# Designs tried in a protein design chat: VH-VL binders against q96il0. Part 303

Target 1, 167 residues: q96il0
Amino acid sequence: APERGAERRDTAPSGVSRFCPPRKSCHDWIGPPDKYSNLRPVHFYIPENESPLEQKLRKLRQETQEWNQQFWANQNLTFSKEKEEFIHSRLKTKGLGLRTESGQKATLNAEEMADFYKEFLSKNFQKHMYYNRDWYKRNFAITFFMGKVALERIWNKLKQKQKKRSN
Below, E stands for the ipSAE of ESMFold2; O stands for the ipSAE of OpenDDE; V2 stands for 0.75 times the mean of E and O plus 0.25 times the DockQ between their complexes.

## First folded at step 11 (VH-VL; framework fv_ebrasodebart)

Design E23 (at its last look DockQ between E and O 0.02; V2 from the best seeds 0.00; counts 0 for: pae O 7.2 > 2, placed apart)
Fold by ESMFold2, look of step 11:
Structure E23 (fold): chain C 167 residues (1-167), chain A 120 residues (1-120), chain B 108 residues (1-108)
Amino acid sequence: as target 1 above (167 residues)
Amino acid sequence: QIQLVQSGAEVKKPGASVKVSCKASGYTFKSYYISWVRQAPGQGLEWMGWISAYEGYTNYAQKLQGRVTMTTDTSTSTAYMELRSLRSDDTAVYYCARDQSYLPKGHDYWGQGTLVTVSS
Amino acid sequence: QAVLTQPPSVSVSPGQTASITCSGDKLGDRFAYWYQQKPGQSPVLVMYEDSERPSGIPERFSASNSGNTATLTISGTQAMDEADYYCQAWRSSTAYVVFGGGTKLTVL
């Protein structure tokens, strides 16, 4: 396929990543981790002759990626907040201060922190279950549209093949 | 018919909290997110966040992180939005609106709005 | 540049075609949505996914989205169409939902 001159639209926001997609890419590609979500964004290729159906598929994939990034950005903030609250609560229960004699923030040992991780996973199980439900529903919708695009491309190739045979 | 009915207007002092309710009817509550959108007097719409009906998935606007809490009660098909540490610039009409959880169609149904006034 | 810019106002005569624009960097790469809000009322969704019309919205409402601009078009504008109109897009960096500043449509 000939090299295309159209620049790929950047799905990563400026200021959160210094990643620069290749200017002449004709394929989707994976960018560096997003600073807030820790997920690697897909940078979607936009062909010059993109059909309306192909455009809707690309937009659906972009919106699903953004939905996923926002979920994990929020989860990272919640995790950090609940971790600090757990440490504070356990230090208070033990009658310990928030800082060591050296001035560093007091922490809990690995066994005590394992209690936090277990409690966090248990508390957030339902949230992650419904996230997974919606992820599967979105993935199924995307796969359905990918099938529609594939059929559209097959139909267009058959029309072109039939045109050549009529000549 | 699909309806979202919100709690009545409130007047609050700076530093207080407010909790607005949004009762849904006429559809499968657990299949939708509830968005909260506010509109200051004479201003445009500002999205505050989403919550799933099962309280499992919340997303808050970054501006409001730490001040807002959204919850649901599935037994009553009711969503709640609590805004803490109120300031005078939080004076607005607060709307709830539904959005489809897996394939967003935009906010197709809105509550009637709840005026929250923050004054000393 | 996650800002959606709309003109503050648009005026048309009854029966004429009104066009309301919504501008944002690469907005044509995202789905655009449109809401109508009459004074003292809640917003009403009038267009979704760039050009789709919800059930109950008159056929005179149409929309498009390409490049940096989405456009809501009302043909055969009626007095009842007088309202504020907001565009909306799905954004990733600060929030899932961003609204434009709104456009007041006046029907003379």
Scores: ipSAE 0.375, ipTM 0.679, lowest interface PAE 2.3, mean pLDDT 82
Fold by OpenDDE, look of step 11:
Structure E23 (fold): chain C 167 residues (1-167), chain A 120 residues (1-120), chain B 108 residues (1-108)
Amino acid sequence: as target 1 above (167 residues)
Amino acid sequence: QIQLVQSGAEVKKPGASVKVSCKASGYTFKSYYISWVRQAPGQGLEWMGWISAYEGYTNYAQKLQGRVTMTTDTSTSTAYMELRSLRSDDTAVYYCARDQSYLPKGHDYWGQGTLVTVSS
Amino acid sequence: QAVLTQPPSVSVSPGQTASITCSGDKLGDRFAYWYQQKPGQSPVLVMYEDSERPSGIPERFSASNSGNTATLTISGTQAMDEADYYCQAWRSSTAYVVFGGGTKLTVL
């Protein structure tokens, strides 16, 4: 009796990349592209002696990454859904079926699809503007904290050198 | 002309099964979905489920899960709906309908209906 | 299961405008297909979800959506329009179809 393979219920996309880096990684790890966002997740390394500034930077980077993952996952889902709806609507209007006689999914030509892309971009223009604005704000903050962390590290190295010269 | 022709009326006892057929013509059968809808005497329309004529994918109303099976035969352009463990409240006119979407959104063509009577 | 609510009956005089409402939770991206059913007959699609009419449906039939309410409007209602009317929606998350309870339109 062939074992009926348990149809793995694709659980709702918990937006958390199931990619776990190796436990012994001493550096940031880049995962494969997420299936929803198509963005590669970064697993940030946590040093044993993480400074408060380094922690703040890491948290800000993590938050920004999650924000990006969520945004693009939602955008890609919306795009796919609206694209399918558009195709179906146009096929209906033309009195065409969902599949060709050969069994292939019926599709629209490039010219017809151009209308969809224009409409989609128009509808989502404001959303993309806000995204871009927030993206720049977040990256500016990250860059700022990167600079602070760099200065802190330089200062700590200088203090260590002075202590070694005094002994 | 697009037509959906259903099988004739059925009389069944409680606990029995009924299988209703719906023969489609006038369009490419495998390019569409078929939905099944029933209507009890003097009551409204109740959606039962849909089937993809090509892939055989099905989606059944929660109330009918485990009792209903929908199938298609692309060679004869015929859809089938089997309802098992019949009860008196299953007495209804059963309709097949064509759905013009990858997901069943609406029904543009309907069969003439099949009366199924469940009586002791 | 989400329920679409329709008034059980609507009465209109010949030549007047009939309005039938269908209200419910957001089931899908677009609201209601509309069906006309006369006694002893199969339902007939009278309006698509995008407020378009199938071929053969008179122009006096129109549909609109506002929030969670769909409305079928029959202008210049005729005696032949007396029938049961059903709204229908679909849920994109489950691909379920849901019908309203139906509205009996009487032309007085």
Scores: ipSAE 0.016, ipTM 0.580, lowest interface PAE 7.2, mean pLDDT 85
ESMFold2 (binder alone), look of step 11: mean pLDDT 90; pTM 0.932

Design E24 (at its last look DockQ between E and O 0.01; V2 from the best seeds 0.00; counts 0 for: pae E 14.4 > 2, placed apart)
Fold by ESMFold2, look of step 11:
Structure E24 (fold): chain C 167 residues (1-167), chain A 120 residues (1-120), chain B 108 residues (1-108)
Amino acid sequence: as target 1 above (167 residues)
Amino acid sequence: QIQLVQSGAEVKKPGASVKVSCKASGYTFRNYYISWVRQAPGQGLEWMGWISAYEGYTNYAQKLQGRVTMTTDTSTSTAYMELRSLRSDDTAVYYCARDQSYLPKGHDYWGQGTLVTVSS
Amino acid sequence: QAVLTQPPSVSVSPGQTASITCSGDKLGDRFAYWYQQKPGQSPVLVMYEDSERPSGIPERFSASNSGNTATLTISGTQAMDEADYYCQAWRSSTAYVVFGGGTKLTVL
């Protein structure tokens, strides 16, 4: 129990959370939301007859998921940390304690919190601009390769249809 | 060619601190995390914690909370582990190991290990 | 804290099948990983995600994970397989890494 109690008292981030998927599935599997990124991880199925193009697409989707989960896990931790720091500084200015009489964390009302949201957005604007740029680049690449895989599958079906007619 | 190269052996007195380095090469350092694992003489593997190379967030084993600090320097692709208030039972070989972030695939590459000896 | 329990040692004759177990509460709900460590060397990943084999690991290595037990199986065991073997899992709620205590495989 002391190890659990000491960990709960720490305000430092526990780091980015890694979801460990259930036993390997023959389907893509979508897990519960990651605690820090709030994104649902996808475990991508690797079919036995995966073409090189299909493998490229799957790896690109895996890499994009990892990138996106890490970005939002880190950003959510930064948001939580800075939110608590803002609340604590404003409570101190009012001469109030960090906890209520019942032991619960003291809070600010929505209008008081509006200043925090403005400051957070302003501070992180450039980082989110680079994230949005990279998100669009990755989505374009994934969509492009999804189209290539779809065409490859159509072509393979046409080849099989032609072979059936020639029999 | 993926490699993790660690700093050399160290001898320390009880109460001192030690900082072990782990230089990564052959992959995009920022896309992975580094775990630190130690092994006392004749004993098994003990996980110490991990650090995300991307933003330097850490997760430490409960036993070591308050005594360990892990950092990275992305410009040199190097991870660091500092252990403070050393005790004789901290004598061990300290390993760094790589794994993928968010969808762990196992610790696929390990450093050569760094012997830290704590003696009076 | 979560505990992964392994037998301290396993002995087999050359050519026979070795089985190394790793027990933990509901371990089958998590992926299991296996590492080989020879004397004076760093650990080497030999199985991941319960039953997947990394490139370069011989086909005689296989693994399974169900219920409370993960098992590493080495068929046609050779003298070169003599090593310590560690299982590993994550505690998913905290992303803590958990290692088993290790098993010394002896090939007599």
Scores: ipSAE 0.000, ipTM 0.472, lowest interface PAE 14.4, mean pLDDT 78
Fold by OpenDDE, look of step 11:
Structure E24 (fold): chain C 167 residues (1-167), chain A 120 residues (1-120), chain B 108 residues (1-108)
Amino acid sequence: as target 1 above (167 residues)
Amino acid sequence: QIQLVQSGAEVKKPGASVKVSCKASGYTFRNYYISWVRQAPGQGLEWMGWISAYEGYTNYAQKLQGRVTMTTDTSTSTAYMELRSLRSDDTAVYYCARDQSYLPKGHDYWGQGTLVTVSS
Amino acid sequence: QAVLTQPPSVSVSPGQTASITCSGDKLGDRFAYWYQQKPGQSPVLVMYEDSERPSGIPERFSASNSGNTATLTISGTQAMDEADYYCQAWRSSTAYVVFGGGTKLTVL
């Protein structure tokens, strides 16, 4: 019985852009666009005296970024694959080759491609709706924690000023 | 060898129509788009529109909508461009060009051009 | 209609490198085509969208894209390269073709 070769699911490599920010950056660093997601990764700065609340905010931002990177990497791969399959199928139906007489990759006309885009969007509509919902939830949470961190910082500054007035 | 051979020069009066032909040879005519581009004397290139040789799909520049009609005859491998309601500013050399792919993206072969003069 | 902007003229000495720029809104992921036109002749394609050269075009011709700007580079410019050069783009949303205004290259 020939061993059915396990189709290696090309798991999109979690290509965390190995771009190491310069060690001395006291700020968040924005990397180049990721090859698969086309999103620019952010390397978050870790302060020396990070509060538990600041740490929670940073972790939430990091998690949200990773989630977003994975979603778009997978979406772009799926789109590219389905697009290629669509083009090949339609060209074959037309009795056309995959290459033009000039040796260039054969493509479909704009109208046929418009049909592909409509079908693709229709097929993935629910997925995009869930993505948008989750995106808003995550960003709302981040904004909420940003507000908390801001209040904490104000409070700490006020306490320090009171202590200096009392010495 | 791939060639696009256009019809000869035309002189027309204002308000008249002109029809320019472009005969293609050396390739499978139906597999490509034909674009039309004009150039007024001493001016740059102006895209007029494209036609699919097989499906007959057309797309015209907004400036020329209603005045231009592009057609193809697959039996003779010939493209046609008709421009109506001619004006003095329509005086130009008109080129047909083959698009490189099944999409009208770029033009790899050009006709020799057809001078159309609009004079009173 | 999106307009591609080119410099009206570029002058170079023989053997020097000529650079012609083409700028437009949202050239996007698509590369510009480049055409050479000599006086009284039809335009000739000199560069494809993928920065490839057609057969018969010298290797001294190259093209690059950066953001919304395409650049045609002619290394070791020769007297025979004196011509008008046009960039061209295709818009996927409308399927319109757009030409630049053209650049006159003079070899001094």
Scores: ipSAE 0.023, ipTM 0.609, lowest interface PAE 5.7, mean pLDDT 86
ESMFold2 (binder alone), look of step 11: mean pLDDT 89; pTM 0.926

Design E25 (at its last look DockQ between E and O 0.01; V2 from the best seeds 0.00; counts 0 for: pae E 9.0 > 2, placed apart)
Fold by ESMFold2, look of step 11:
Structure E25 (fold): chain C 167 residues (1-167), chain A 120 residues (1-120), chain B 108 residues (1-108)
Amino acid sequence: as target 1 above (167 residues)
Amino acid sequence: QIQLVQSGAEVKKPGASVKVSCKASGYTFTKYYISWVRQAPGQGLEWMGWISAYEGYTNYAQKLQGRVTMTTDTSTSTAYMELRSLRSDDTAVYYCARDQSYLPKGHDYWGQGTLVTVSS
Amino acid sequence: QAVLTQPPSVSVSPGQTASITCSGDKLGDRFAYWYQQKPGQSPVLVMYEDSERPSGIPERFSASNSGNTATLTISGTQAMDEADYYCQAWRSSTAYVVFGGGTKLTVL
């Protein structure tokens, strides 16, 4: 969900009134925070001469970002839903309505909410531990392929030097 | 030996619900997603949704939003798919399949399928 | 833009090379997967991550994915390869999984 500016054809680098290709960047770039996850997405550069290893690295990074955004979007929704359910359950147990006399949503004070926060933190701690484990495994795979890409580039330079010597 | 064993065939009336089970064995159940995929007679494969086996969060196909519920029971290593408000076009073989939770490995193991027939 | 299109059928003679395509908008930007399904049986994963082969799948199966097209290639096709073949893409926690419509491979 990165912010996108309006495209103005009269500001294109070349050929006003012609077909303008989509704007492209030669670098990864970081977009604004996603509305649901609050994470800043990386928009990955796709070079025209991308090798199979470079493509696999980019796909792994893209998929990891999507997985991460989904996790935090779901966590934010779950927190909000469970908080409301806890408040409604405690109000019902106390024989109170869901709204005050003035029509505002009824709530619990900090002492009454302490049980919710304690329980939610305890439950989410283990879930976040498994999330962190999977996140580190994904980053290990990404780092591994970054190393393979670096070696591929070194090998290509050495092969180019060997070809020049044989000419 | 990795295995996914599904519950038996079901015959249902329109408007009813069905709950299909998928018992996993031979691997660490909580490290994988379970996908549910159905196949109408003579038709192709249709993805219904995923569930994370440990966290329980789900991602459903848009067509099925509001009619499907997927759950797991980690103590028995079993996934469940419930489809409500059944219609005749829900007649299909329903499969469970696993995939890894953090790298795209594909659905490498499938259940045997559960035929659900919706008729009056 | 999330539809995967496969030819409904492909016929080959034994020993020949079969080629099954799967087309989708920018499909080469995602990992592609291939499944084999014989009559009355569950699908079997035959290729994953564009071009990787699971253990137990014969070397005559290969695959590629670039641009808008993924391709499953079966060289030296045998009678046992006669089946329906499905491509799959869009496995992401934020995206739907989608299957192609399937291709019936007939070995004459």
Scores: ipSAE 0.011, ipTM 0.608, lowest interface PAE 9.0, mean pLDDT 80
Fold by OpenDDE, look of step 11:
Structure E25 (fold): chain C 167 residues (1-167), chain A 120 residues (1-120), chain B 108 residues (1-108)
Amino acid sequence: as target 1 above (167 residues)
Amino acid sequence: QIQLVQSGAEVKKPGASVKVSCKASGYTFTKYYISWVRQAPGQGLEWMGWISAYEGYTNYAQKLQGRVTMTTDTSTSTAYMELRSLRSDDTAVYYCARDQSYLPKGHDYWGQGTLVTVSS
Amino acid sequence: QAVLTQPPSVSVSPGQTASITCSGDKLGDRFAYWYQQKPGQSPVLVMYEDSERPSGIPERFSASNSGNTATLTISGTQAMDEADYYCQAWRSSTAYVVFGGGTKLTVL
């Protein structure tokens, strides 16, 4: 029985730029733009005495970042692929070659490409709406937890001041 | 030197077909398009169509759609134009021309022309 | 098909500047090509769409574009420049080639 070659699902390489921040950093680091998403990754600082609330905030920020990276990486790849297919299809329909006189990749004019962009945006409109909704929800949650952490820090500072006055 | 050499003059009857050849030399044949242009006596130039020597794509003038067929033989670097159902108004000098590389925009080299006479 | 309109004839004296116009709704993606044809000869490309000259074409030949009109200019016109001149455009939407009606240049 011939072994059905496992169709290697082209898993988008999780090539999160392995930007390693310096080990002694006491702050968040911003990496270079990712080659697929074009988003700059943030490496979040982990305090030695991280509270459960601070940890929850950090995790939520990390998850949101990963979500954004994946979304835009996939969108950019899809866009690039569909754009190329559109160009090739239109050139072939016209009976034109895929290269210019200079040997460069042939492109369509701005008017023809405008049709592509309009169609692409129309096709992906709902996807972008859901993305925006989820983006707002996630950022609202992050902001809410930021507020909680701020309050916790204030409270802890006040308790420490009271204890120092009593001694 | 780049040259396009066409077949000799033809005399045909109405309703007949004519096939004109154009042998290319001095360049990579498959990198260019070949256009066909005709000129009736005392008239201007009329574009007939083009063929891609690489992909084999063709594009014909609307007026000649269904009557004209363009082909290429890459082994001999020769382009062919066949015109069917000939009429008296098809009497013209027929030119093959090399288009610019990869795109059929302009014609930088021309054949010497082939006179096709359609007479009863 | 888009029609390119040329004047049927232009006359100039030797040494003067000749101007041949080519007008149309659309001249292609850029500019018109220009061809010279002498009696009993094949057309010869004299100007590319980018207003470039092929090798062997005199510098007195130039081309320009303004709106929907292309112009071939021959400075210091000589007797040897007497010929028919054709403009040609390429339409990107259909990949059709279109010629003008031609202009007979006479050097008096």
Scores: ipSAE 0.017, ipTM 0.557, lowest interface PAE 6.7, mean pLDDT 86
ESMFold2 (binder alone), look of step 11: mean pLDDT 90; pTM 0.929

Design E26 (at its last look DockQ between E and O 0.03; V2 from the best seeds 0.00; counts 0 for: pae O 7.3 > 2, placed apart)
Fold by OpenDDE, look of step 11:
Structure E26 (fold): chain C 167 residues (1-167), chain A 120 residues (1-120), chain B 108 residues (1-108)
Amino acid sequence: as target 1 above (167 residues)
Amino acid sequence: QIQLVQSGAEVKKPGASVKVSCKASGYTFKSYYISWVRQAPGQGLEWMGWISAEEGYTNYAQKLQGRVTMTTDTSTSTAYMELRSLRSDDTAVYYCARDQSYLPKGHDYWGQGTLVTVSS
Amino acid sequence: QAVLTQPPSVSVSPGQTASITCSGDKLGDRFAYWYQQKPGQSPVLVMYEDSERPSGIPERFSASNSGNTATLTISGTQAMDEADYYCQAWRSSTAYVVFGGGTKLTVL
């Protein structure tokens, strides 16, 4: 008797405990992948003596992260929606029901789905190009501010050393 | 503190249009969806649609297709809902609400509501 | 449009447990939310994603799902809990939002 492979019903894991980093973490914390975007969120550490430049960098990183989370969450939603609509439309055209006689969700074969993927990629090509452009711009800005913060930290260390030599 | 502040009450005639505004503050406006929900006097909540604040993607309730338009202004962190061809049964309190996540699935912050009265 | 069905009213004595049900077809494919609304006020989120509680909501509020039925449970019900309660579902395939008809909770 062939062992019916238990189709792991991807039960959407209900209780993703929003693992809040401990309030006393002195470091950036990386969370588990978000269930919608599949991106790992970063909780940025806020130092007690955060400089205005460090604050600006942190805010820019946070905004960029939120932008990425939103983009990919939306892309994944759109993909899932359009995929389902495509499957339903194709099954209907074939005169097939949405469920098999065994009660399983009717699916299309890989060849039939290839048309969907090609169309989806073509339709979203420009959107992905704009995303990539904006991603590079944002990361360039972040890198620029990282450099400024590094210079500021070096300068502050040098000033502290001079003050200790003068006392 | 996160706040959604809506425009004031409106009185309109049948066949007219109304545009309600919702100014958001206290969070990154572009990173969230805004939903619109209405409530007729003594009735339940009715979802109207949602909009992505940054991209301007929209999804409207089927009942309101062709009559409703949602927009956002990211420069002012303001969402707008326009309802056209008003009828007496459009008399309701209209709410804007922020979605709790990066997807338009639920609402964690609400505006104070805007009463729209449609009368002859 | 998927319809969520709630009882129109529920009555409970102070200190007792109130249960409000929300039933709908294929609710298992949806995320469930619960809102409290007092007269003349905006709705307030009390439960999200079936069983998560927002900050500031008392621990006496809980939610569960079983099959096509979501349940909001208020343990040790207080007079201040008297309000209208709405369930809400979100369908991932269409991104539509649907509210239940609402339940008036009376604390006797």
Scores: ipSAE 0.017, ipTM 0.579, lowest interface PAE 7.3, mean pLDDT 85
Fold by ESMFold2, look of step 11:
Structure E26 (fold): chain C 167 residues (1-167), chain A 120 residues (1-120), chain B 108 residues (1-108)
Amino acid sequence: as target 1 above (167 residues)
Amino acid sequence: QIQLVQSGAEVKKPGASVKVSCKASGYTFKSYYISWVRQAPGQGLEWMGWISAEEGYTNYAQKLQGRVTMTTDTSTSTAYMELRSLRSDDTAVYYCARDQSYLPKGHDYWGQGTLVTVSS
Amino acid sequence: QAVLTQPPSVSVSPGQTASITCSGDKLGDRFAYWYQQKPGQSPVLVMYEDSERPSGIPERFSASNSGNTATLTISGTQAMDEADYYCQAWRSSTAYVVFGGGTKLTVL
């Protein structure tokens, strides 16, 4: 009997779930945020009787997740480095050092930093739009493979029903 | 016939920059990613990053972030990799390789390699 | 920690089966790829998606990937198979493309 299946989460790119008995878990699950990307990885369930096609779909979903995390980890690193360069440049323009008199790293206030945020967003707008396009292409490919898995399962069900009728 | 043809060998001093080109032919350049992989003398392959050929967005190895810039020119079907602030341990053969962005087919075509020597 | 460990070298006699391993934590959860590199040449893709062989690669090349280990197998090894072999995978957490350290196959 299906009772506890609604407690699981599915994230991109996954959507495939199995019915499982209440005493067992057949769930994908969400891990803690990745240190570099700030994205939470999905940990995919590996069934005992996973078909070759199901395995390829699962690995494709895992690689897509890693591609996404890799992109954002690199964007976050670029953001951090460019922010530091901007702060250094503005401090130099003011004739200030990189450290305060107390030895703390000198910073800019929120109003001063607004120029950086606007410039960064403007420079990276097209790149993020094209990243989103590739993200949609990956999800289209995953959906295509999900369709293949669905057809495989339908054909397997037909074979099982044919075996039941052939007593 | 699918080919990736790279620019010639370079000799650089520490602190300089190098820019390697990779001209693609025989396929739809904008439909693929270009990866850059280097190989120090007598050592293995090290992935440096990739660039989407059409969109120009990039993903760099964290070790190289801040020193590497990858670009493309779709009108000439050419990818570029620039490595700045060169050190002696950047001496390597630099390869470009074609990669499928959304289907896992691996690096199916490679350039001939470009030797970059960084000497004092 | 995205490390792929390969033996530095493997030696086989002509006609025998060569087996090159690539080890990494939960590597069997990822697609593994294999490349051949002959001296002075660029790498060539010889296996992809764990066990798929590109067109033009001889049938004596096969591969598998399960648990922590991917394995490239060359049956009926020939002198022309003498090369360096690298495994490659995408690894989680840092999401990097990672190559193994390489294995020099000697046919003697």
Scores: ipSAE 0.336, ipTM 0.712, lowest interface PAE 3.6, mean pLDDT 82
ESMFold2 (binder alone), look of step 11: mean pLDDT 90; pTM 0.931

